# VHH binders against FAS1 domain-containing protein YDR262W: the designs that were tried, part 8

Target 1, 246 residues: FAS1 domain-containing protein YDR262W, of Saccharomyces cerevisiae (q12331)
Amino acid sequence: KNVVNLITFKDSNGKLHKRLAPEEIPPRLHNSQVNSYPLGYKGMRDFSRPAVNLDDILGTQQRKQQEFLAELSPLSLESKLSLVNEVQIFASYVRNDVETYNKVSDPNEDLIIIAPTNRAVSQLTLKPWQFPNNIDKLESDGATEKELDTAIQENISKFVRSHIVVYNDDKNSYKKVSPGCTLLQSIDFTESKKSDSETGGDILLKKEGEVYYVASSRDEKFHAVESIENGSNGVILMVDFTLVGP

## First folded at step 19 (VHH; from i1 with D62K K65E)

Design q2
Fold by OpenDDE, look of step 19:
Structure q2 (fold): chain B 246 residues (1-246), chain A 121 residues (1-121)
Amino acid sequence: as target 1 above (246 residues)
Amino acid sequence: AVQLQASGGGFVQPGGSLRLSCAASGRIFSRYAMGWFRQAPGKEREFVSAISSSGGETYYAKSVEGRFTISRDNSKNTVYLQMNSLRAEDTATYYCAKDDYASDSYYFDYWGQGTQVTVSS
């Protein structure tokens, strides 16, 4: 039993909604997490591994030897997500996808998370669990509860994996398309590849001046990153749009 | 649209008990966190309790902690609020709420019709 506080937010229509404060939501313990490590710690990061650097990815800053001891937050991206109020819908989906949850909790991973705001998610005509598998249609066609559940889970997984990039410092996995612009692959994209030789990506990352922009490669409509959060195992880019939609 | 129907409200004396029920329409009830809110006259609607989709996690407002118990029966598409040791300050219209994101986000976007709870000597 937890005593909780709720936060109120206004949707795009001005409607007020209430949700539990992120800090009041315990992390979902997945059976695989044997070790009672405090929230967000699956061990210590190997500090010999360089932190995700967006400028390095973009090629915009010459590695000045500045020992950017990037004060890597000791918190994993999973923990960080839980603290960002503006992306709690997305955070809940991360927790709902066990594989993704494990990744974003793993200190040995390097991830770029493009986290859509609650606003962005709420503005969708369909909720993320409702596409691309058409849940309404499945219902109308007489799908069983199990089938619906499976379809919903697939939708959620696809949604969250479309917003997360595994950065493995493999230059071959990313393509610079122009100065200051790099094509990245989401987990979903990588999983959907028909062959290992398939090149491309589904996420564009760009920097103009001091501002980072993200776009889907489908429409190349760039949106400014509203905020950046650093975790022990990567970075969160908060954006006011979703990379995928119904 | 999902419909929520709350019931079980009434008049009770201080120290009394009530059990509220909320029946939700639709399928995949087990994917949604559920909650209870209440609104007293002249006051804002406030959080009372929430329960995760599986029922494994429960949350309470400080004011009702130890007195109220939320539970659910997914086979009946119903969420319950057992209210014990009721106080005058518990007098309010109680509303059932549903999370609409199927991920225990605890965003309560759907509200049912209220049921009145009056605690008075």
Scores: ipSAE 0.763, ipTM 0.901, lowest interface PAE 0.6, mean pLDDT 86
Fold by OpenDDE, fold request of step 23:
Structure q2 (fold): chain B 246 residues (1-246), chain A 121 residues (1-121)
Amino acid sequence: as target 1 above (246 residues)
Amino acid sequence: AVQLQASGGGFVQPGGSLRLSCAASGRIFSRYAMGWFRQAPGKEREFVSAISSSGGETYYAKSVEGRFTISRDNSKNTVYLQMNSLRAEDTATYYCAKDDYASDSYYFDYWGQGTQVTVSS
């Protein structure tokens, strides 16, 4: 039993939203919960591994500052996500995908998380659990509870995995498309490949001046990164849009 | 559209007990966190309690901690609020709320009709 604070905010449409304060929510699901997912990894970061550095990925000159910040961040991205109030819807989805949760919790992973803001997610015409599998249609077609649950889980997983990049030191996994702009592959993209040799990507990352920008390769509409959080196993880029939509 | 039907409100003396129920329509009830809110006349709607989709996590406002208990039966698509040791200050219209993201995000965008609870001697 937890005593919690509730956050109330009004969106751009004047709708009132209520949510629990993220600091009042346990970062991990309890094992006693039927729908809880245990952490698959326990351990410390191998310090011989270099920290994820965006400037290195982009080939830009500001290498030293990000490395320093990463070294000072002993918390995993899972822990960091729980502390960022603006991305708690996304964080909740991360927790609902066991494989992703384990990756984000693994201190020896190297991840780039493109975390959409609560606002961005709430502005979607459909909730992330409602696409790309059309849940309404499935219901109308007489889908069972199990079928619906599976479809919803797939939607959630796809949404989360579309916003996370596993950074690989193999430069061949990323393509520079222009100076200061790199094409990255989300986990979802990687999983959807027909072969390991398939080239391409679904996420564009660039830097202009001191500002980072992210876009989907589908429309190449760049959005400024609002904030960056460093973790022991990567970085969180908070953005006010979703990389995928209905 | 998801419908939330609350019941169990009424008149009770101080120190008495009530049990509220909220039945939710729709599918996959077990994926949604549920909550209770209340609004007294002339006051803003306030948080009372919330429960995770599985029921493993429960949350309470400080004012009701130790007196109220939230629970759920996913087989019945129902959330409950057991209210013990009721006080005059608990007099309000109580509202059931449902999470809309199916991930225990605790963003409550769906609201049921209110049920009146009146605590008076």
Scores: ipSAE 0.783, ipTM 0.917, lowest interface PAE 0.6, mean pLDDT 87
Fold by ESMFold2, fold request of step 23:
Structure q2 (fold): chain B 246 residues (1-246), chain A 121 residues (1-121)
Amino acid sequence: as target 1 above (246 residues)
Amino acid sequence: AVQLQASGGGFVQPGGSLRLSCAASGRIFSRYAMGWFRQAPGKEREFVSAISSSGGETYYAKSVEGRFTISRDNSKNTVYLQMNSLRAEDTATYYCAKDDYASDSYYFDYWGQGTQVTVSS
């Protein structure tokens, strides 16, 4: 049996909440293995360097580089998400989206995860499972259990996939807009783009001084990255806002 | 929205047992992690136990481990707390709560009506 202590926190309204520590919330079991993909050309990863170098993506030539401490076998992004207390809600959505969970667990992927904090998610006027499909309206309109579950899963998947970028050295997954500012494509943008034929991106990344900033391309309102977690298959950028909302 | 109704409280002697239940009124109950909390007069609300949406994972506060058991029946939209070996310190109003993010985040921000448990000789 799991004997746990809860962490207490305050939301933006001063209301106290309690939650389990992220390390005590196990990953959901799916029909796929963590790190189950075959070893590819990335089998001998160079752990003396970060898997994703943000300054390369930005095209900056600053003396200081992103914070990184080399180690021989750093934790995967899946492991990092399970241990970061501040992003528990977002991490839970990642675990509940099988395709995303498989990517986060895949040692052959390189990902940028823009992880909203629990505070950022709790400040939304609707919870991520409630939009863009209007779940309350579907329920009142007599949607079947299957229709309701599908709509909720679509909402969760869109929220999660709007916050994750597949980074590859191919340079086709991002576009430099100006020195120190780069347009990125979330997984959701990439999947929707095929239906829309649009090019470009939905996420802006920039660096000013030693601080990285992220914005939605829609409003261009930049927010500071509050911390950076480097994993074996990418990087987690913790932010106090969400890239999509109701 | 989901409405939560806790019941099964009462008076019991030390060493006795009670079973609390919490019924939910919504259709998406099987997507919520659920929890039990308690509050004695003049004290802060305290975590007691939590259970994952599927029922596959259970969690307990140190003070109740080995004495309390949480369980759920998703076909009845109900969560249970079996309380054994009750002590005077277990006297409180017990509240059930749901993880309103529908993803086993264990972020409990909605609370049902409480049920009183009184352990006294």
Scores: ipSAE 0.420, ipTM 0.718, lowest interface PAE 2.3, mean pLDDT 79
Fold by ESMFold2, fold request of step 23:
Structure q2 (fold): chain B 246 residues (1-246), chain A 121 residues (1-121)
Amino acid sequence: as target 1 above (246 residues)
Amino acid sequence: AVQLQASGGGFVQPGGSLRLSCAASGRIFSRYAMGWFRQAPGKEREFVSAISSSGGETYYAKSVEGRFTISRDNSKNTVYLQMNSLRAEDTATYYCAKDDYASDSYYFDYWGQGTQVTVSS
């Protein structure tokens, strides 16, 4: 098929900026980068907050006598997402959802982002903006352009929020369901279904040996995490499937 | 449903100019980033230019920077490629494409029908 992943060229004058950092490699943190924080956040992260640790979430430990130290990463998850071209579509959806963008940019949030690859998203039979609201039907029913835009935005927001978990270090918001397997709640899950008892979740995280696996709780089909990116406010788990679909 | 039709190709001498147009059907054109691609015989398709849904951001391949200009008119559901200072190496079938993800992802997985551009003396 006609699936083409494009390279973005910055073009203030229509010229290629060859000296810009590649999307795959973040710049090194300098003192000057304090001046480039997202506009919405003027402060630094509270460094008394521990970094997200997947082994703590799973209750796994590799070696005794090991003390886990937070891995320092100067870049927010928003910055990290913008640099990983394998998740370009998902990253664009994060930027399109204001509430999610604000969380991903917030140095005092702690997030687990399960980021589907471009391949995973492109193989869906409907694009994330087309479900669960049926955009084709709304259009044929004579919806205005504003109504269509609202429905599309709702679809995008639900898709992206189904892939992001807020880690609450002070209050456990996840549940260990078996050895090395933990049930998590996406943002979408917590906003939609919290009145039907306390037990439940939509995302399973599992570790076997050195490899992490993710599944939807609906089908429990585990997929290996292909890479892990650490940021200042959480972690990105890249996967070759989507947690929700048409 | 969206259909894309590129037009405006033809024969031109080196140093000449052409303007390509791409008409789109559908009601949410203003949500789509748009792009131009080209493919010469026996070569892989290549990126030429892209423009954001609002028209505020434009991008160009190195080989066409300074010579080609992309623009759009959302009231006419149309994107344009002005090609100046044409060279023999610009000979190709030119395709327009839309950002199927409606988010300025610039991940194009849908091509329109192409228009032939031939630059020869």
Scores: ipSAE 0.541, ipTM 0.780, lowest interface PAE 1.4, mean pLDDT 78
Fold by ESMFold2, look of step 21:
Structure q2 (fold): chain B 246 residues (1-246), chain A 121 residues (1-121)
Amino acid sequence: as target 1 above (246 residues)
Amino acid sequence: AVQLQASGGGFVQPGGSLRLSCAASGRIFSRYAMGWFRQAPGKEREFVSAISSSGGETYYAKSVEGRFTISRDNSKNTVYLQMNSLRAEDTATYYCAKDDYASDSYYFDYWGQGTQVTVSS
């Protein structure tokens, strides 16, 4: 059994919240044995594959510190999410969406996770499980427990998938719009896209000076990336805002 | 929308046992992590125990580990706290709480009425 403590914080509306302190929840390590191949220990990433490089995605020219051997993180993004204290709510939602959890755990994926902080999520006027499906209305309209559960799952999945980019070398996954600014496609954008739609994106990534910034393409309001965590299968960009809201 | 009702408190001697229950009204109980907290006079509320939505993971404050056991019955929308080897320092009002995010985020913002536990000779 696990021994934990709680901390108290106040949201922007003055409401008090309590949560488990993140360092007191056991970290989850990547374990390829759970999704193992018949041949045993083949869950480790091929170290010859290059790591996700934000400067390459942005088209900036400062890549002289590229030692991709020996300095790659051995931990998957799933493991890293369990250890990033400030994104506990988002991490819980990743675990709750099976398809996304499988990607985050897969050493052969390359992901960019734009992880909103607990503060950012707690400041939303509706919790991510309450939109875009209106759960209160469904309940008042007499929805069954199965219908409510399905609608809640759709809300959670859309929230999670709006914050995760599957990166690949193919130009179909992103579009450089100017030096130091790139348009990205979240998983949700890709899954919602019709064949007749443009090949645009829903997320802007920008570098100005030595600082990275993220915005929704809808409002173009850039927020600084507060920290960057490298994992074996991608990168986590911690931000103090959410890319989608009620 | 959700109402929590804690019960099972009372007076007990040191070394005794007591079982608290928390009944939750409302829907989708099986999505929520649940927790127990306590507050002694003149002190801040403190964490006692938490349990994941499925019941597969349990967490305890250091002061109660090995003496208290949390469990849940999702078919009855109920969480339990079995308290053994009670000590005077366990005297407090005990509260149950629900995870705010319909997940195992362990953010507890929905609180029930407390139940008093008093351990004294």
Scores: ipSAE 0.560, ipTM 0.796, lowest interface PAE 1.4, mean pLDDT 79

Design q2
Fold by OpenDDE, fold request of step 23:
Structure q2 (fold): chain B 246 residues (1-246), chain A 121 residues (1-121)
Amino acid sequence: as target 1 above (246 residues)
Amino acid sequence: AVQLQASGGGFVQPGGSLRLSCAASGRIFSRYAMGWFRQAPGKEREFVSAISSSGGETYYAKSVEGRFTISRDNSKNTVYLQMNSLRAEDTATYYCAKDDYASDSYYFDYWGQGTQVTVSS
């Protein structure tokens, strides 16, 4: 039992919403029916591992190594996500996908998380659990509760995994589409590959000046990264859009 | 549209007990966090309690901690609020709320009709 505070926020339409304060939500999977896997404690990060560096993969001016080290947080991305109020809908979905949760909690992973803001998620015509599997259609077709649950979980998993990239410190492993612009592969994209020989990506990352921009490769509409949070096992790029939509 | 129907309110003496119920329409009830709020005359609506989709986590306002218990029956699409040791200050209209993101985000977008609870000698 917890004593908690709620926060109030306005959506883009001016409608008031209430939610639990992010700091009151425990960093664990909440849906035990779907995700009953015990969260194992992951040890400390191997310090011999290089930190995630966006400039390296972009081929842009590198921060001085000393400055970069100063920005490193001892907290994992899972912990960092719980502290960023603006992305708690997305964070809740991360906690709803056991495989993703384990990854973002693993200090020896290297990840780039493109985290959509609450506003961005709320502006979708459908909620992330409602696509790409059409839940309304499934209901109308007489789907069972189990079938619906499975479809919803798949939607959630796809949504989350479409916003996370496994970082590779080998800069040559990335496809450059233009100077300062790199094509990345989300976890969902990599899982959808039919063969290891498939090339491409679904996320574009570029830097102009000191500002990073992210786009879906589908429409190539770039959005500025609003803030960057560093974790021990990667980086969170907060953006005011979703990489996937209904 | 999701409908929430609250019941169980009434008149009780101080120290008495009530049990509120809220039945939710729709499918996949087990994926949504539920909550209770209350509003007293002349006051703002305040948080009372919340419960995770699985029921494994419960949250309470300080003012009701130790006296109120939230629970749910997913087979009945119902959330409950057991209110014990009621006080005059608990007098309010109580509202049931439902999250609609199916991830225990605790964004309460749906509200039910209020049920009146009056604690008076």
Scores: ipSAE 0.790, ipTM 0.918, lowest interface PAE 0.6, mean pLDDT 87
Fold by ESMFold2, fold request of step 23:
Structure q2 (fold): chain B 246 residues (1-246), chain A 121 residues (1-121)
Amino acid sequence: as target 1 above (246 residues)
Amino acid sequence: AVQLQASGGGFVQPGGSLRLSCAASGRIFSRYAMGWFRQAPGKEREFVSAISSSGGETYYAKSVEGRFTISRDNSKNTVYLQMNSLRAEDTATYYCAKDDYASDSYYFDYWGQGTQVTVSS
């Protein structure tokens, strides 16, 4: 498959550039060029709000280093998504869904983002804009440009919202299933449920040893989280699979 | 399926100009970022330029910045590459590609046939 991925980088004066991704990507190193007043925050975060803590959600032992890194990050999840090139396809879909993008940009909306890698998305048999609405069939049936655009937008929104969890202090967004395993509700799940008394979920989060795992609740096939990015309003869990597919 | 047809290549003297065009068939062209890439024999494929779906953002490789200009006309389903001040090192087959994720991802996975550009004395 002939695929070319352009990655985004900033030069020393902050100008954005694109270049071909290298065959082997060097590890990102922390550096002293962190923006001390992050661009992109919508207002100020209420400093009394605790950071998102995966071990609290899972009922496992907390580590100070994970919480310390979250406290030190000046960047929102919106800023992190724009700069983490390993998930650039997913990040582009988040920007395309205005309601979700507003949550990602809101310093007082705490989120768990399960972000599929570009590799995971590119291996799908249909692209996220092509399902569950069958765009090829709509086109062959003579759908207007507006009808196609609406169906594509619905597909993109469902894909994005199936990968994002809103963390609530009232803990109604998750249910601990067992020690180290928690059932979560994506935005798509909460928008689709028929009553507030529904306590199911569509995402499983598990910790075994020092490794986090994610699965769809439908198949319970766990995949290791490949890396974790902490933001001021939540966390990004990068995974090499998608929670929904054709 | 969308077809991409690149054209406008040819032979040109150093310092000359060419305009490449890439016409797309199909619908929803206005949702796709577009890009130009090139490959000379024995070299890896090189990024040249990219443009967002709306045309509001453009990007250039350092080697062509200031000499090449990318543009698009969504009413004609066409992207253009205006190449000025051409040099011998610009000799390559030029390819257009689209970001088939409908979201300005700049993850190009759909390619057209190339057009040859030759710059020599």
Scores: ipSAE 0.594, ipTM 0.803, lowest interface PAE 1.1, mean pLDDT 81
Fold by OpenDDE, look of step 21:
Structure q2 (fold): chain B 246 residues (1-246), chain A 121 residues (1-121)
Amino acid sequence: as target 1 above (246 residues)
Amino acid sequence: AVQLQASGGGFVQPGGSLRLSCAASGRIFSRYAMGWFRQAPGKEREFVSAISSSGGETYYAKSVEGRFTISRDNSKNTVYLQMNSLRAEDTATYYCAKDDYASDSYYFDYWGQGTQVTVSS
């Protein structure tokens, strides 16, 4: 197993960030590296598995094999998140949710991560650990430290899981609502509806021209994807908003 | 609102030592990374040291590495900064900082009142 070394650096504002050490970044996957373990996980991706392709999901373009190969990355999304400085608050939450962390580290998962920027998270009236469980109220009601900790963890988990989609073509859980627009299910949505036969989703993904947009199905306010990062097990869409809020 | 109370500052000679303490109010102290910053007259506030919520990870500015040690006692809601081999350039107002995201993000957006450290012969 290749151990990922994280380094901490200070940005211009004096804030600390964790990132993958540059020397730990392996070259792109090629035929000679087919037997190498991806960083951050004790396992190899089945190379017969196609990479997540947004255009395929949207039905906007046909998959080109050459483009597919160019998108292959030896790094899992967990590792990739460490390289994107703009989403480190979100990345820290991913690491704090063990189940989610394991998923984003699994080379044989297929995930779409809608990663809110640090700015977007910091602009919330309440921080992600403070909702939907009202921590202040719990405290005022005399909750124990353990109870508070549990509630905080639940809030964090809900937040991070609301921003991650497990992509599976066989789930028939995704719906094309219009040309170039697809309704997706977050992990949180899927878990909440597990007992219900309800079809639907909570995340809208759209492409107009060359730009991708994401919205919550709640308000359908689309925001442009600022950047896209490809991992071995999915894609990160960086957005300057949060899909859920207080 | 969370309050951070820093103490331990003072006057010392070069080569001397000080121990700063910062007591945090509120609950669930063990969820938050803590840090120390300092600001000298006419200079910008700068990072000094940080410690993870569990205390398992520590970080230092290059200028203080090997001389300063950050630690915490979660049972006391307190973070400490042991400052050894103090230099004149360490003279500053020191601020205790709290990571308010409860995930060791190390985004410090809350500071307490500063404590003055003066290193002079």
Scores: ipSAE 0.769, ipTM 0.901, lowest interface PAE 0.6, mean pLDDT 86
Fold by OpenDDE, fold request of step 23:
Structure q2 (fold): chain B 246 residues (1-246), chain A 121 residues (1-121)
Amino acid sequence: as target 1 above (246 residues)
Amino acid sequence: AVQLQASGGGFVQPGGSLRLSCAASGRIFSRYAMGWFRQAPGKEREFVSAISSSGGETYYAKSVEGRFTISRDNSKNTVYLQMNSLRAEDTATYYCAKDDYASDSYYFDYWGQGTQVTVSS
């Protein structure tokens, strides 16, 4: 039995929400009873692997500041996400996508997680599980529980994978758009490619001065990164918007 | 709109027991965490207990730990709160709550009508 604290937050519309404190939520998959935690991720990161460096990705010379930030937290991004109170809706979705959870938990991955704040998620007209598969329509059309569950899972997976980039240290896998601005590919984008030759990306990362900005390539509206968290297997960029919407 | 119907409240003596039930409308009940809250007169609404979508994880307020048990039956779209060893300080209106993000986020945005629990000698 767990004794936990509850936190209250107000969204942009003034609506009050209550949530369990993130520190009290165990890092478990939604279907933990069904999904055996692959024992294999308890491994340590290969120390020969360099930490993800945003400035390197952007081609900006300010190596020194990132060295300070790159003090490799011994914690994986999965663990870090669980500790960032402002992104716990997103974190919960990560836990509900087995493939993503495994990646985020793998100490030998290199990931850039663009984590939308709870506020950003709550401001959506539909919740992430409700799009792009129209759940209401499926219900009206007489979908079974299994069909609905599948559709919801697809929505969740698409949402979370749209906010995570696998960084393979291959500079050629990313496109520099302008000085200090790089076009990245989310996992969802990569999976949706019709061919390996398809070029482009869906996430823009920019640095101006000391501030990082993120935008969807769809609208190129840049939002400042509010905070950065470093993990053993990548970085979390907390942003007050979602890269995808209904 | 999702509806939550709570029942099982009543009058009990100290040391007595009650079982609250909350039936949720809608589909895919098994994807949503559920919770119980309570509000005493003149006090703020406080957390009592929560349960994960699968029922595998349960959480309790310190004040009810060891006395209350939360459970759920997904086949019936129902969450339960077994309240044992009731005390006068447990007197409150109890509210059922539902997670709204279908991911065990434990963001409770849906609230049912309250059911009154009165513990008095």
Scores: ipSAE 0.789, ipTM 0.918, lowest interface PAE 0.6, mean pLDDT 87
Fold by ESMFold2, look of step 19:
Structure q2 (fold): chain B 246 residues (1-246), chain A 121 residues (1-121)
Amino acid sequence: as target 1 above (246 residues)
Amino acid sequence: AVQLQASGGGFVQPGGSLRLSCAASGRIFSRYAMGWFRQAPGKEREFVSAISSSGGETYYAKSVEGRFTISRDNSKNTVYLQMNSLRAEDTATYYCAKDDYASDSYYFDYWGQGTQVTVSS
C-alpha cells in the first residue's frame, strides 16, 4: 500500500492540525516524443504562447522583471494545486468536478484560479457541498441517495466554477473598468447567463502598488492576494476568503 | 450531524493483533475520506492511516507500514484498522477522523471519542 507522511499546520488560534502531504506529480515533457505507453501523455502546450500576465489584464505597466528561482520548468495549474498545501480543500473540489479539472489540466487553456485557503473554506457557516442546494432539507424531505449526491455535486461544481476565470484573449470575457481594476467573469458566471445580452462580471481584480486584490463584484469588498503561483496554463491567486458563501 | 464511534480497543500482548472499527452515522458516507490518528499520553496526535472515499487509495504512516491495514465497507458506513504485530510503542488512544468536505480533501476536522489500545506484557 501507499505510505504517506502527514504534515503539520497551525490554524489562526495556534492549534496544530495534521493532513496528508500531497503526492509529487511527474514533470511534464515539452513537445519531445515520449516512450510509447498504453496510457500515454495528454497534449502539450504550444510554447510560442506567452504565459498569462496579470499586469496586461489590469492595464498596468510592469516595473520589475521577476524570475521565480524555484521553478525551473513551469508545472500545470493542476500540478500546482496538488502541491499548495494551503488550498488543499479547494484543490480537492477542483478534482471533484471533472469539467473543471479537465480545463485546469489543459495546456491550451489560460486560467486565473482564485483559490481560497483552507482557513477561508473552514470558516464558512456552511461547507461548499451544503449550499446553495440545502442538503439537510433535501434529506429531511426524503431525497434519495442519488438525489442527494446530485445536489452535492451541483453545489461543489458551482463553488469551484465561481473561483475560476478562463482568459483566452477574448475581449468579451473581461472589462477593464479603470487603470489597475478589471471586471472578470468566472466560469459559473458565464454558464449562468440567461442570454447573450448579459454583460459584466462577478469578480473584480485590482492592483494597488505591488499588491493584488480580489473582490466579488456584488459587495466590492477587496481582499489582498496572499500569494501567487504561476503555472504553464495560468496563475493561482491565493486568498483568505471565498467569492461565494451561504 | 455525522457522528463517529470508534471501538475494538483493548489490552494485548506484544506481537498480538487488534481490529478497530469506526461506525459513521448519517448518509453520504461514500463521499468521505476517513482516517485513523493516535495519541499517547504526553505526546502530540500523530497520523496512522487514511483511506479514500471509494476505498481505492490507502495511506500509512511509516511506523505502521506493513503491520496495519485500513479498509472500509460503504454499505455498512464503517472503516476498519487491522493492527498486527503490535508493539509497546503502539499504545495510545486511537481516533477515527472524517474528511467533512465530501471530496477526499484529507482535511480531517471531525474526530470520534477514541478507543484505548494498550500493548503490554
Scores: ipSAE 0.642, ipTM 0.840, lowest interface PAE 1.0, mean pLDDT 79

